# VH-VL binders against o58714: the designs that were tried, part 9

Target 1, 254 residues: o58714
Amino acid sequence: MRVDLNSDLGESFGRYKLGLDEEVMKYITSANVACGWHAGDPLVMRKTVRLAKENDVQVGAHPGYPDLMGFGRRYMKLTPEEARNYILYQVGALYAFAKAEGLELQHVKPHGALYNAMVKEEDLARAVIEGILDFDKDLILVTLSNSRVADIAEEMGLKVAHEVFADRAYNPDGTLVPRGRPGAVIEDKEEIAERVISMVKDGGIRAINGEWVDLKVDTICVHGDNPKAVEITSYIRKVLEEEGVKIVPMKEFI

## First folded at step 1 (VH-VL)

Design v5 (framework fv_levilimab)
Fold by ESMFold2-Fast, scan of step 1:
Structure v5 (fold): chain C 254 residues (1-254), chain A 119 residues (1-119), chain B 111 residues (1-111)
Amino acid sequence: as target 1 above (254 residues)
Amino acid sequence: QVQLVQSGGGLVQPGGSLRLSCAASGFTVSSNYMSWVRQAPGKGLEWVSGIYSGGSTHYGDSVKGRFTISRDNAKNTVYLQLNSLRAEDTAMYYCARDSGYYRYGMDVWGQGTLVTVSS
Amino acid sequence: DIQLTQSPSSVSVSVGERVTIDCKSSQSVLYSSNNYLNWYQQKPGQAPQLLIYWASTRESGVPDRFSGSGSGTDFTLTISSLQAEDAAVYYCQQYYSTPLTFGQGTKLEIK
């Protein structure tokens, strides 16, 4: 009955978006901090790490494709050597800021198109995992619940936190419905709360076609990139606590 | 291209009913918060109703119990059912998409539908 | 309900001038470090267009002569180097709480 709440942070440029990061930090236990390749820069990375420290939130790296123009959401074909070293570079860069604040890194959650590509491309998944292991074998990989990536990570000796998305529709195979498809995104606060409870209590959710999808729930992705998302995140935490679910960092049970 | 095309409206007597339609192209209404905003002749904007991606609905105080927002996902269309109409409901009615996740605000608007309530 | 009051109700200025429109909220629309306030432009016979969101962020495609500022209860829309096509009614809007509300509007006329 323990779950972690994670959010992607440090992805904005400019002051107006920093306040939303501050607000969402009140409700999460794990922060996925952008490493400067899809978003962020040294000042934003330092500020986000400090903000996490101030709110007693665990810090993880959020590495992505080298694509600032596309915010890391465009697919790129990488060689295994490129993928391995791109991950090591980004994790190392964030670790420097964490270390300067007296913190260790808890986890790594790949961003956007990289996260989705790993689910489909086994060689890419192995290369990314090798990059993480090159840095620290005790880091936790955050990946799609019940995915092939989770199996590969365990095979290679890396800890895994199975991630679920309460605000995204699932295909019957357990992958996420692409954002451009009808019904792919769920924004109603009450509906998202019902989905969260189903995932945590019943171990799954109904796919977009009505079939049941089994899910392991170690961590729940929540958003804070706009005021509506922050409201939903605070409500998710409230309903989980009311149901007796303990909200703790993934390192406490993984 | 992303657009909203409205239809319905017209002249109706007090106590009458009308149904306004808002057909979306280039995006999916069930993936967005959708609003209805009205504007009486020569007056300002008033938010009337909204529907979330999950189907939950909200209404402005002046229309609660009389107006109903709904959608047909198969037709990619949002509706506003106006019942028990009053002279004060005379206005241009706009439907609008509210952006989600990355930002908020009504970034795409329909052309408007005129509703006139007169005896 | 949150009420928004704009001033002035109308203003007439010349091309190339600077104009400011104020919006005052009956209660704070600040949450953490973000202000839940938007600005819209409505030209005669047209639907409104989003100009500014989060009090100070310009919508894509909006000219940089438009800027927003302020926090909490007091907000300002500034239009520098006015052009003839800027003649319109401008509205502030809050989405801090439901029901969503708009200011009464400010009519901008260009001489």
Scores: ipSAE 0.000, ipTM 0.390, lowest interface PAE 18.4, mean pLDDT 86

Design v6 (framework fv_levilimab)
Fold by ESMFold2-Fast, scan of step 1:
Structure v6 (fold): chain C 254 residues (1-254), chain A 120 residues (1-120), chain B 111 residues (1-111)
Amino acid sequence: as target 1 above (254 residues)
Amino acid sequence: QVQLVQSGGGLVQPGGSLRLSCAASGFTFSSYYMSWVRQAPGKGLEWVSGIYSGGYTHYGDSVKGRFTISRDNAKNTVYLQLNSLRAEDTAMYYCARGWYSGSYRPFDYWGQGTLVTVSS
Amino acid sequence: DIQLTQSPSSVSVSVGERVTIDCKSSQSVLYSSKNYLNWYQQKPGQAPQLLIYYASTRESGVPDRFSGSGSGTDFTLTISSLQAEDAAVYYCQQYYSYPYTFGQGTKLEIK
């Protein structure tokens, strides 16, 4: 079995926040690089792309809402034309830095509130997908496993990597339990590892109500925004490798 | 010559609001995680909130939903908006320099503190 | 949340003596050979001052008589050859995970 590990990176401003990005880069196969709208700036984008290159990690665009103060975590109502062109703009901006380093983009993973809104709003999902297709039909969209967004993307001609979250509780319908709810976030390293193995080996997990949720696992979201998150990421990789799972970039099997 | 100069604070009635400011100088402010830490009279230290260089925020359980941390990197300033204030929010509020990836040792510099008193 | 418990809550010692302050964490704060544990000194009317970071690394300008030790869940701050100006409240703090948390403090009085 093959699985990709992805992490959201380049989400700082200025020169000095890249140390944790450098540590987590050792354990992942795909980097979702902020495009300057929810986080990042030209210097951070260039440095993050170079860091990915040095570690043989694939680069993808991580576009979000234009909301630096809220880190892209606040919902914004966009027209389809706005959504389409906001995505095209951000993907193009990151592509310029990737191209300057001799790299191609592998994927696009929307950030924060945009990622969540696409699961609920089909018109928004279609507009974002159109923006990606305007740029390059061969890019892989990273989205919630078995979501309606994944179906729409495939119908529209985009390749999809189904993403799972080992540190988040699932509703029986396959959506994530909102962060404010009891039990929504799982912080115990051993429990997260058990969930990862269940998802990869058994093809699903128990939802918060105890019902089984089928999950397709192409890529697992991991974090590197603090030292504990880096430790958990390292442990996830170790456990997967011990179970015989091959950790490779999504482009090798999507 | 790192300096954190605080302003704001004062006496407010329960349910009131205040905005605290912390003006930074002597370092690349935009690269640092910044925090607020408070101390009730005669009590210990309690971490209140923190903000990444890019604006993502964290809050302590006691203030979540009532306080908002924000920053203006162009002005080298971090803010703490205090809403729905309660008597138990009475404390000295410190601005503290967190960390950047090259120096992960949060709270190496502290502001002078600003007193918030919530009383009728 | 990680809970830090300091002992003793207060201690009185004479100038020239050695004092130790303990900090116990409810879970390990060790990652990749680094302990995410700091020690602070707070004198009356002043903001806290960082003394030790990564459990055992002395902050620049801090006198050699201050030292930190320990790993994982059990940490100690040692002050050798205690001086009058060392009278203060001492706090441990973890930065392993959010929310960041402090110990309750240890008051050091000079006899």
Scores: ipSAE 0.000, ipTM 0.413, lowest interface PAE 18.2, mean pLDDT 88

Design v7 (framework fv_levilimab)
Fold by ESMFold2-Fast, scan of step 1:
Structure v7 (fold): chain C 254 residues (1-254), chain A 122 residues (1-122), chain B 111 residues (1-111)
Amino acid sequence: as target 1 above (254 residues)
Amino acid sequence: QVQLVQSGGGLVQPGGSLRLSCAASGFTFSSYYMSWVRQAPGKGLEWVSGIYSGGYTHYGDSVKGRFTISRDNAKNTVYLQLNSLRAEDTAMYYCARDKGYDYVWGSYFDYWGQGTLVTVSS
Amino acid sequence: DIQLTQSPSSVSVSVGERVTIDCKSSQSVLYSSKNYLNWYQQKPGQAPQLLIYYASTRESGVPDRFSGSGSGTDFTLTISSLQAEDAAVYYCQQYYSYPYTFGQGTKLEIK
């Protein structure tokens, strides 16, 4: 079994948190780099891309809503043309820094409210996918496992890496329980590790109501946004490796 | 009523070995990251090693390859195996519970054991 | 590794006085609006005890005469209205990254 580990990086605005990004880079195979709209700026983008290069980690664009104040976590109604061009713009901006470091982009993982909105809004999903295809048909879209977005992307000719979240509760329909609900976020590191193993070995997890949810696991989202998140990420990698799971970039098997 | 009771220290010659134990009570031991911190006589504190509830470990650079931290969640005990001991390993060794952000993650040492003295001398 | 440097190394004050202890970090320990810096008190013959975490949050049961301040690389522990039982060595510690590191300690003596 082959699995990719991805983490959202470069999400500082002014002062970049290199120490934590450097730590998490040791455990991941794919870096989702903020493109300056929800977080990041040109210097942070360049530094994050270079850090990924130094750690042999693949780089992908992490585009979001144009919402620095809300960090891309607030919904915005976009026309299809706006969504398409906003994605193309952000992917192109990150590509400039990747190209300057001699790298190609591997993937695109939408951020925050945009990621969640795509799961619910087919017109938005199609527009975002068109923006990615406008840039490079060989890019991999990272999106929620077994979602309608994944089906749409494949129909439109875009490669998909199905993403799972070991630290988030699932609804029985396969969507994530909103952070505001009790039980939505799983904080116990042993429970998170057990969930990861269930997802990888059994192909699913128990939803918040106890029903089984089938999950295809191409990539697992891990966090490095504080010291404790890094500790959990290192533990997840260790547990996966001890179970014989091969941790490789998504481009090697997608 | 959190309690950490340490044992296993003593006098040992250079190159020798010791096994330290820290028996925990009064909390759900299996939910906590546990650490060992040492203090050489008259000197400051040095973090030595830590272990996740599931067994994943971290070590300070001075002890990597020589010390091994482990735990038995059924016995509520964390251990530190000291091998290839050197004179500079002489210290009081403390077991500490790591309590963290939102009281789930380790971030600071809120409870410490009484310490156990390790003396490495010829 | 992150290096923490405390000043002064020792200080002598009278009961009722105010004292400040500084801790300087070789790099920022600020992340997501929290400073990953703790303060511990070690009385003679005893294990260390937690006083302050996240640079300024007092541990439960710690008297309000103890306060922490600072952000990024510069931190201060302030003890107001000193009491005889405050005679101890005080340590800052970062948990921003592994390996966790401590300052060298500040010895506080009450005259």
Scores: ipSAE 0.000, ipTM 0.414, lowest interface PAE 16.7, mean pLDDT 86

Design v8 (framework fv_levilimab)
Fold by ESMFold2-Fast, scan of step 1:
Structure v8 (fold): chain C 254 residues (1-254), chain A 121 residues (1-121), chain B 111 residues (1-111)
Amino acid sequence: as target 1 above (254 residues)
Amino acid sequence: QVQLVQSGGGLVQPGGSLRLSCAASGFTFSSYYMSWVRQAPGKGLEWVSGIYSGGYTHYGDSVKGRFTISRDNAKNTVYLQLNSLRAEDTAMYYCARLYYDILTGYRFDYWGQGTLVTVSS
Amino acid sequence: DIQLTQSPSSVSVSVGERVTIDCKSSQSVLYSSKNYLNWYQQKPGQAPQLLIYYASTRESGVPDRFSGSGSGTDFTLTISSLQAEDAAVYYCQQYYSYPYTFGQGTKLEIK
């Protein structure tokens, strides 16, 4: 089996975050680069794209709501026309930096509240997908495994990579348990590794209430926003490789 | 330049609650992982909890389910809510910044002055 | 949890002498060529101060007489020419795995 490891990058402006992006790049195959609306700026975008190039990591756009104050984690009501053009703008902005470095974009993974809103709002999902298609029909949309947005994207002719989260609890309906709830975030390294193997080998995971949730695993979200997260990411890659799973960019099999 | 100024603490009875605060200045608070470390009288250091810039949290085994760490990036403040306090929670509580630099590594480079919590009847 | 054991628990030495404090980890704290181990100094009534990080890198402003060495599970803090102001409790700390843990401390007294 083949899986991709993705991480959200280019999202912090402080000294603390500079070395962590470099460390996590060693273990991932896909980088979701912030496009300046929830985080990042032109200098950070250029630097992150260069870092991905140096580590042979595929670059994708990570567009979000225009909400620097809330880091794109607060819902915003957008018209379909706004959503379509906001996505086109952000993807195009990151592409400028990718092109300057001689790279093509592999994918688009919406950020935060936009990612979650698309799962619930079909009109929003269609508008975002239209924005991606306006730019390049060959881009891969990264979205929640087995979600309705994945079905909509396929109906509209956009390729989809089904994403899973080994460090997040799932609701029985396949959505993620909100971060504020008890048990929403899985912290134990060994438990995260067991969850990864369940997802990849068994095709699912136990929801927070104990019910089975079927998951298609194209790409696994991993973190690098602190030293511990980088160590967990390294461990996930090691465990997958020991189980005979090939870690490759999503473009190799999507 | 960098300062971590702590407040809260005091004497509380077993089963009681307290909220500790740590106000940061002199750096971009929202970019840093923040921690709480405690020290019982005459004893060593024990890491209690930490919170990433984005809000993801970790806890030491002795405090899981009783303590809650949180932060307000707009106010440059990290908090520790202590609930269901026990006599063994009596300690000096320090807040600390985790610094990472691409050239130099990871460390708790700045510590607050400490806040004393005494759990006694 | 990763346990850190320091030895000796207490040591008394004279000014100008060399002192060595050991820290043994229950499991390796080496990852990607970096040892996730720090050393701190704490004087009575004060918050801890960082001395060494990544096992052997000296924090800015820390005197050259302090040095760290070791890798994996066995680490050493060395003070080459002990000064009176070095009287303190020294702690090793790992940040390889949550929960972060500290050694029990080594009390250094000056004769």
Scores: ipSAE 0.000, ipTM 0.400, lowest interface PAE 17.6, mean pLDDT 87

Design v9 (framework fv_levilimab)
Fold by ESMFold2-Fast, scan of step 1:
Structure v9 (fold): chain C 254 residues (1-254), chain A 119 residues (1-119), chain B 111 residues (1-111)
Amino acid sequence: as target 1 above (254 residues)
Amino acid sequence: QVQLVQSGGGLVQPGGSLRLSCAASGFTFSSYYMSWVRQAPGKGLEWVSGIYSGGYTHYGDSVKGRFTISRDNAKNTVYLQLNSLRAEDTAMYYCARTRYGDYWYFDLWGQGTLVTVSS
Amino acid sequence: DIQLTQSPSSVSVSVGERVTIDCKSSQSVLYSSKNYLNWYQQKPGQAPQLLIYYASTRESGVPDRFSGSGSGTDFTLTISSLQAEDAAVYYCQQYYSYPYTFGQGTKLEIK
């Protein structure tokens, strides 16, 4: 069994957070690098790409809404033409830094509110996918496992990596329980590890109401935004390796 | 006027080839996904193939590997190349459009082109 | 593949009567408040014509006696007061996922 571990990076400023990005790089195979619209700037983008290169981690674009004050977490109504060109712009901007370091881009993972909006708005999903295809048809879209977005992307000719969240509760329809609800976020290290093993070995997880949810696991989202998150990520990698799971970049098997 | 005009059908022997054409006028062709839908004599409709404005293609399992869809946006035309034809491919072939975005239905159809595969 | 099953396969009715045609999908075609199910009318010797899209929205120019209803897996096309010109074959179609599929058709004959 092969899985990819991905983390959102290049989103914070200051030496403490820079140190955490360096630490989490030791445990992941794919880095989703902020493109300067929800977070980051040219210097942070270059630094993050270099860190990924030094750790043999694949680089992907992490485009979001143009909302630095809200960190891309607030919904914005975009026309399809706006969404398509906003994605092309952000992917192209990150590619410039990747190219400068002798790297190619592996994937695109939309950020925050954009990621969630795509699951609900088909026109937005199609426009974002068109923007990716305008840039490079061989890029992999990272999106919610078994979602309608995954189906749309495959129909349009874009490769898909199905993403799962071991630290988030699922609704029976396969969507994530919103963060504001009790039980939506799972914080216990051992429980998260058990969920990861269930997803990888059993092909699913129990939803918040107890119903089984089938999941395709190409990539697992992990965090490095604080010391506890790094510890959990380290532990997830350890238990996967102990179970004989190969942790490799998504490009090796998608 | 908004229309799709088809040509290129005919009688062909098993194993033969034909190229169907569908010329669009009266609308922005590059804003539409184009499909081919066929209908065997006295039978129902079967979706055969489709192509996005950017050139990405899809095929039904019955024709995959034998048929090739293509388009020329400068000429406002979509094509279907039929190769290795079989008797079961005998049908009226229609082209139809679907607008990208909120219009996931076939709102305009060509008049149809008859393809007969017979020995 | 998504399979669409229509019933009845054929029906004969008189002018002025109400007729209903059912379409059952093997899986849900509902996504974000839209049912990706369409209805087409095909008269002898002609190409199909769009009647209803998104399960219940009438195409421009289609008479108001035609209506669509249903959600998820079960859909119905209704003709409230049949006219002679309505003699045709009616097809449901899903646009939810590739390959796009059609029901087998319902032949409507006028007595």
Scores: ipSAE 0.000, ipTM 0.425, lowest interface PAE 15.8, mean pLDDT 87

## First folded at step 3 (VH-VL)

Design f11 (framework fv_relatlimab)
Fold by ESMFold2-Fast, scan of step 3:
Structure f11 (fold): chain C 254 residues (1-254), chain A 119 residues (1-119), chain B 107 residues (1-107)
Amino acid sequence: as target 1 above (254 residues)
Amino acid sequence: QVQLQQWGAGLLKPSETLSLTCAVYGGSFSGYYWNWIRQPPGKGLEWIGEIYHSGSTNSNPSLKSRVTLSLDTSKNQFSLKLRSVTAADTAVYYCARGKYSYGYYFDYWGQGTLVTVSS
Amino acid sequence: EIVLTQSPATLSLSPGERATLSCRASQSVSSYLAWYQQKPGQAPRLLIYKASNRATGIPARFSGSGSGTDFTLTISSLEPEDFAVYYCQQRSNWPLTFGQGTNLEIK
């Protein structure tokens, strides 16, 4: 069994610091690098790409809504043409820094409110996918496991890595329980590790109402925005390795 | 070897609260879900609920309004309280260890406690 | 809730014979089914998990098969200690549910 570990990185700008990039980079195989619209700036983007290169971590673009104050976590109504070109712009901007370091991009993982909106809005999903295809048809889209977005991307000829979240409760339909509801976020390190093993070895997890949810696990989202999150990420990697799971970049098996 | 030992009241009157405790010996208390399961005379098994060492609980929807699960990490014990009992609650009650990562199958069980609800 | 129906209610066989026990689910449980053995006055013992995987220490004569709604526990050659009540359990949906049991008795 093979899985990828991904983390959102390069989300610092000015006085806003969202992660411990250097620490978490030791445990992941894929870095989702902010493209300057929800977080980051040219200097942070270059530094994050260099750090990924030094740790043999694959680089992908992490495009979001143009919302620095809200870190791309607030919904914005975009036309399909706006969505398509916003994605193309952000992917191209990050590619410039990757190319300067002798790297190619592996993937695209939309950020925050954009990631969630694509799951609900088919026209938005299609527009984002078109923006990726405009840039490079060989890029991998990282999206919610078994979602309608994954089906649309495959239909349009884009490769998909199915993403799961071990620290989030699932609804029976396979979507994530919104933050702020009781039980939506799982914080216990041992519980998160057991959920990871269930997802990888059993192909699913129990939803918040107790119904089983089938999950395809290509990549697992992990966090590094605080010391506790880094410890959990380190532990997840250790538990997966002890179970004989191979942790490799998604490009090796997608 | 892991061993679960349970105890509590065996004879109750209608409307009283059933209270059972299970102690874990010879193994780690952390990293597992600790369960209560009951078996009415001549019938199959019924899952009551689970508690994780963090204090997180889930209960059978048919019993959730009457069930309270708790743990005492200093003693490696967990407990079940079932309020407002009726004759329908007469059963052998078991505590059991479950691990979510392997599909929530019960590999170690307590010895069982017969609870009879009568006037 | 998912209802598990076991058949037959009672199965009468002799030592050395093959036993086949059935468990049917009211809706699909995929492969998320376990089998337990219970002897008089004792707690249940896990035999098979995830439809076909033998638990630690369980003799090779016990095997499980099936998926979806139809599952089978097979004991290839009965030993005297195998005469007991057998229960199936699903963990696909909450609440976790068990079958009513099959009593395997000596003919």
Scores: ipSAE 0.012, ipTM 0.526, lowest interface PAE 8.3, mean pLDDT 87

Design f14 (framework fv_relatlimab)
Fold by ESMFold2-Fast, scan of step 3:
Structure f14 (fold): chain C 254 residues (1-254), chain A 119 residues (1-119), chain B 107 residues (1-107)
Amino acid sequence: as target 1 above (254 residues)
Amino acid sequence: QVQLQQWGAGLLKPSETLSLTCAVYGGSFKGYYWNWIRQPPGKGLEWIGEIYHSGYTNSNPSLKSRVTLSLDTSKNQFSLKLRSVTAADTAVYYCARGKYSYGYYFDYWGQGTLVTVSS
Amino acid sequence: EIVLTQSPATLSLSPGERATLSCRASQSVSSYLAWYQQKPGQAPRLLIYYASNRATGIPARFSGSGSGTDFTLTISSLEPEDFAVYYCQQRSNWPLTFGQGTNLEIK
């Protein structure tokens, strides 16, 4: 079994979060780097790309809504033309830093409210995918496991990595329980590890209501907003390795 | 193109159980919520409930105690049972496709079945 | 439950005129609002989803706008086939709810 381990990086400037990015980089295979619209800035983007290079971690763009105050977590209504060009712009901006460091981009993982909105809005999903295709048809789209977005991307000619969230509760329909709801975010490392084992060994997880949710596991995310994120990520990697799972960048098997 | 075809008994007496079935043709049954909506004569639309292909259901609280939703994935069919009917349950009943998680509204509807409850 | 209130209850216009239909929610539904058209003896037809996105096959004269609690369906130049009942519907919360309808009738 092969899985990729991804983390959202370059999302805050500050000693604590930057230090966590440096530590987490030791355990992941893919970095989703903020593109300056929901978080980050040119200096943070360059430094994060350099850290990924130093640790042999693949770089992908993490584009979001233009909402620094809300960290890209507030919904914004976009026309298809806006969505397409907003994605192209952000992917291109991160690519400049990757190119300067001698790196290619592996993937695109939309951030926050944009990621969730794509699951609900087919024309938004198509527009975002068109923006990615405008840049590079060989990029991998990271999207919610077994989602309609994955089907649309494949129909349009993009490669897809199905993403699962070990630290988020699932609704019975396979979507994530919103962050503000009781039980939505799981922070206990033993519980998270048990969830990871269920996902990779059994092909699914129990939703918040107890129903089984089938999941395809190409890549596993840890959001990095946990105070113990480095400990949890290290533990997840160890548990997966002990189960005989090979942790490799998504480009090696997608 | 996706087509929904529905059938069931149209004339009932008070206290009986309404049973309706909807069959899905030309499209995938998996990944969607399958819905029942009704419309009393001369009135607006009322959502009854939805069932996901896993068997997970959500029902209108006003009807939940009387509603049973079921599905047969081998036949791409889903069904509504509404027990203890009264004259207030007289309506045209529609089946419809939607996917809550994707914001998909009811893009395909059955033809409707008139259910009359009279003594 | 979220109550959707449509106005006016009846709108009498002639072909060629602009129609503006309102739907107001008792609490915010963000942009999770759709519009349906229903002709006598037929099932409803989806016109607009997610407040402003036109469904496949729906003519350009139909447009939707609004967010939060205040939504509008506009038909820029009425055709004879547009005279029907229009319903708004929210998918923000369970139970899913519809407005009471606006009857668009020919003068």
Scores: ipSAE 0.000, ipTM 0.390, lowest interface PAE 17.7, mean pLDDT 85

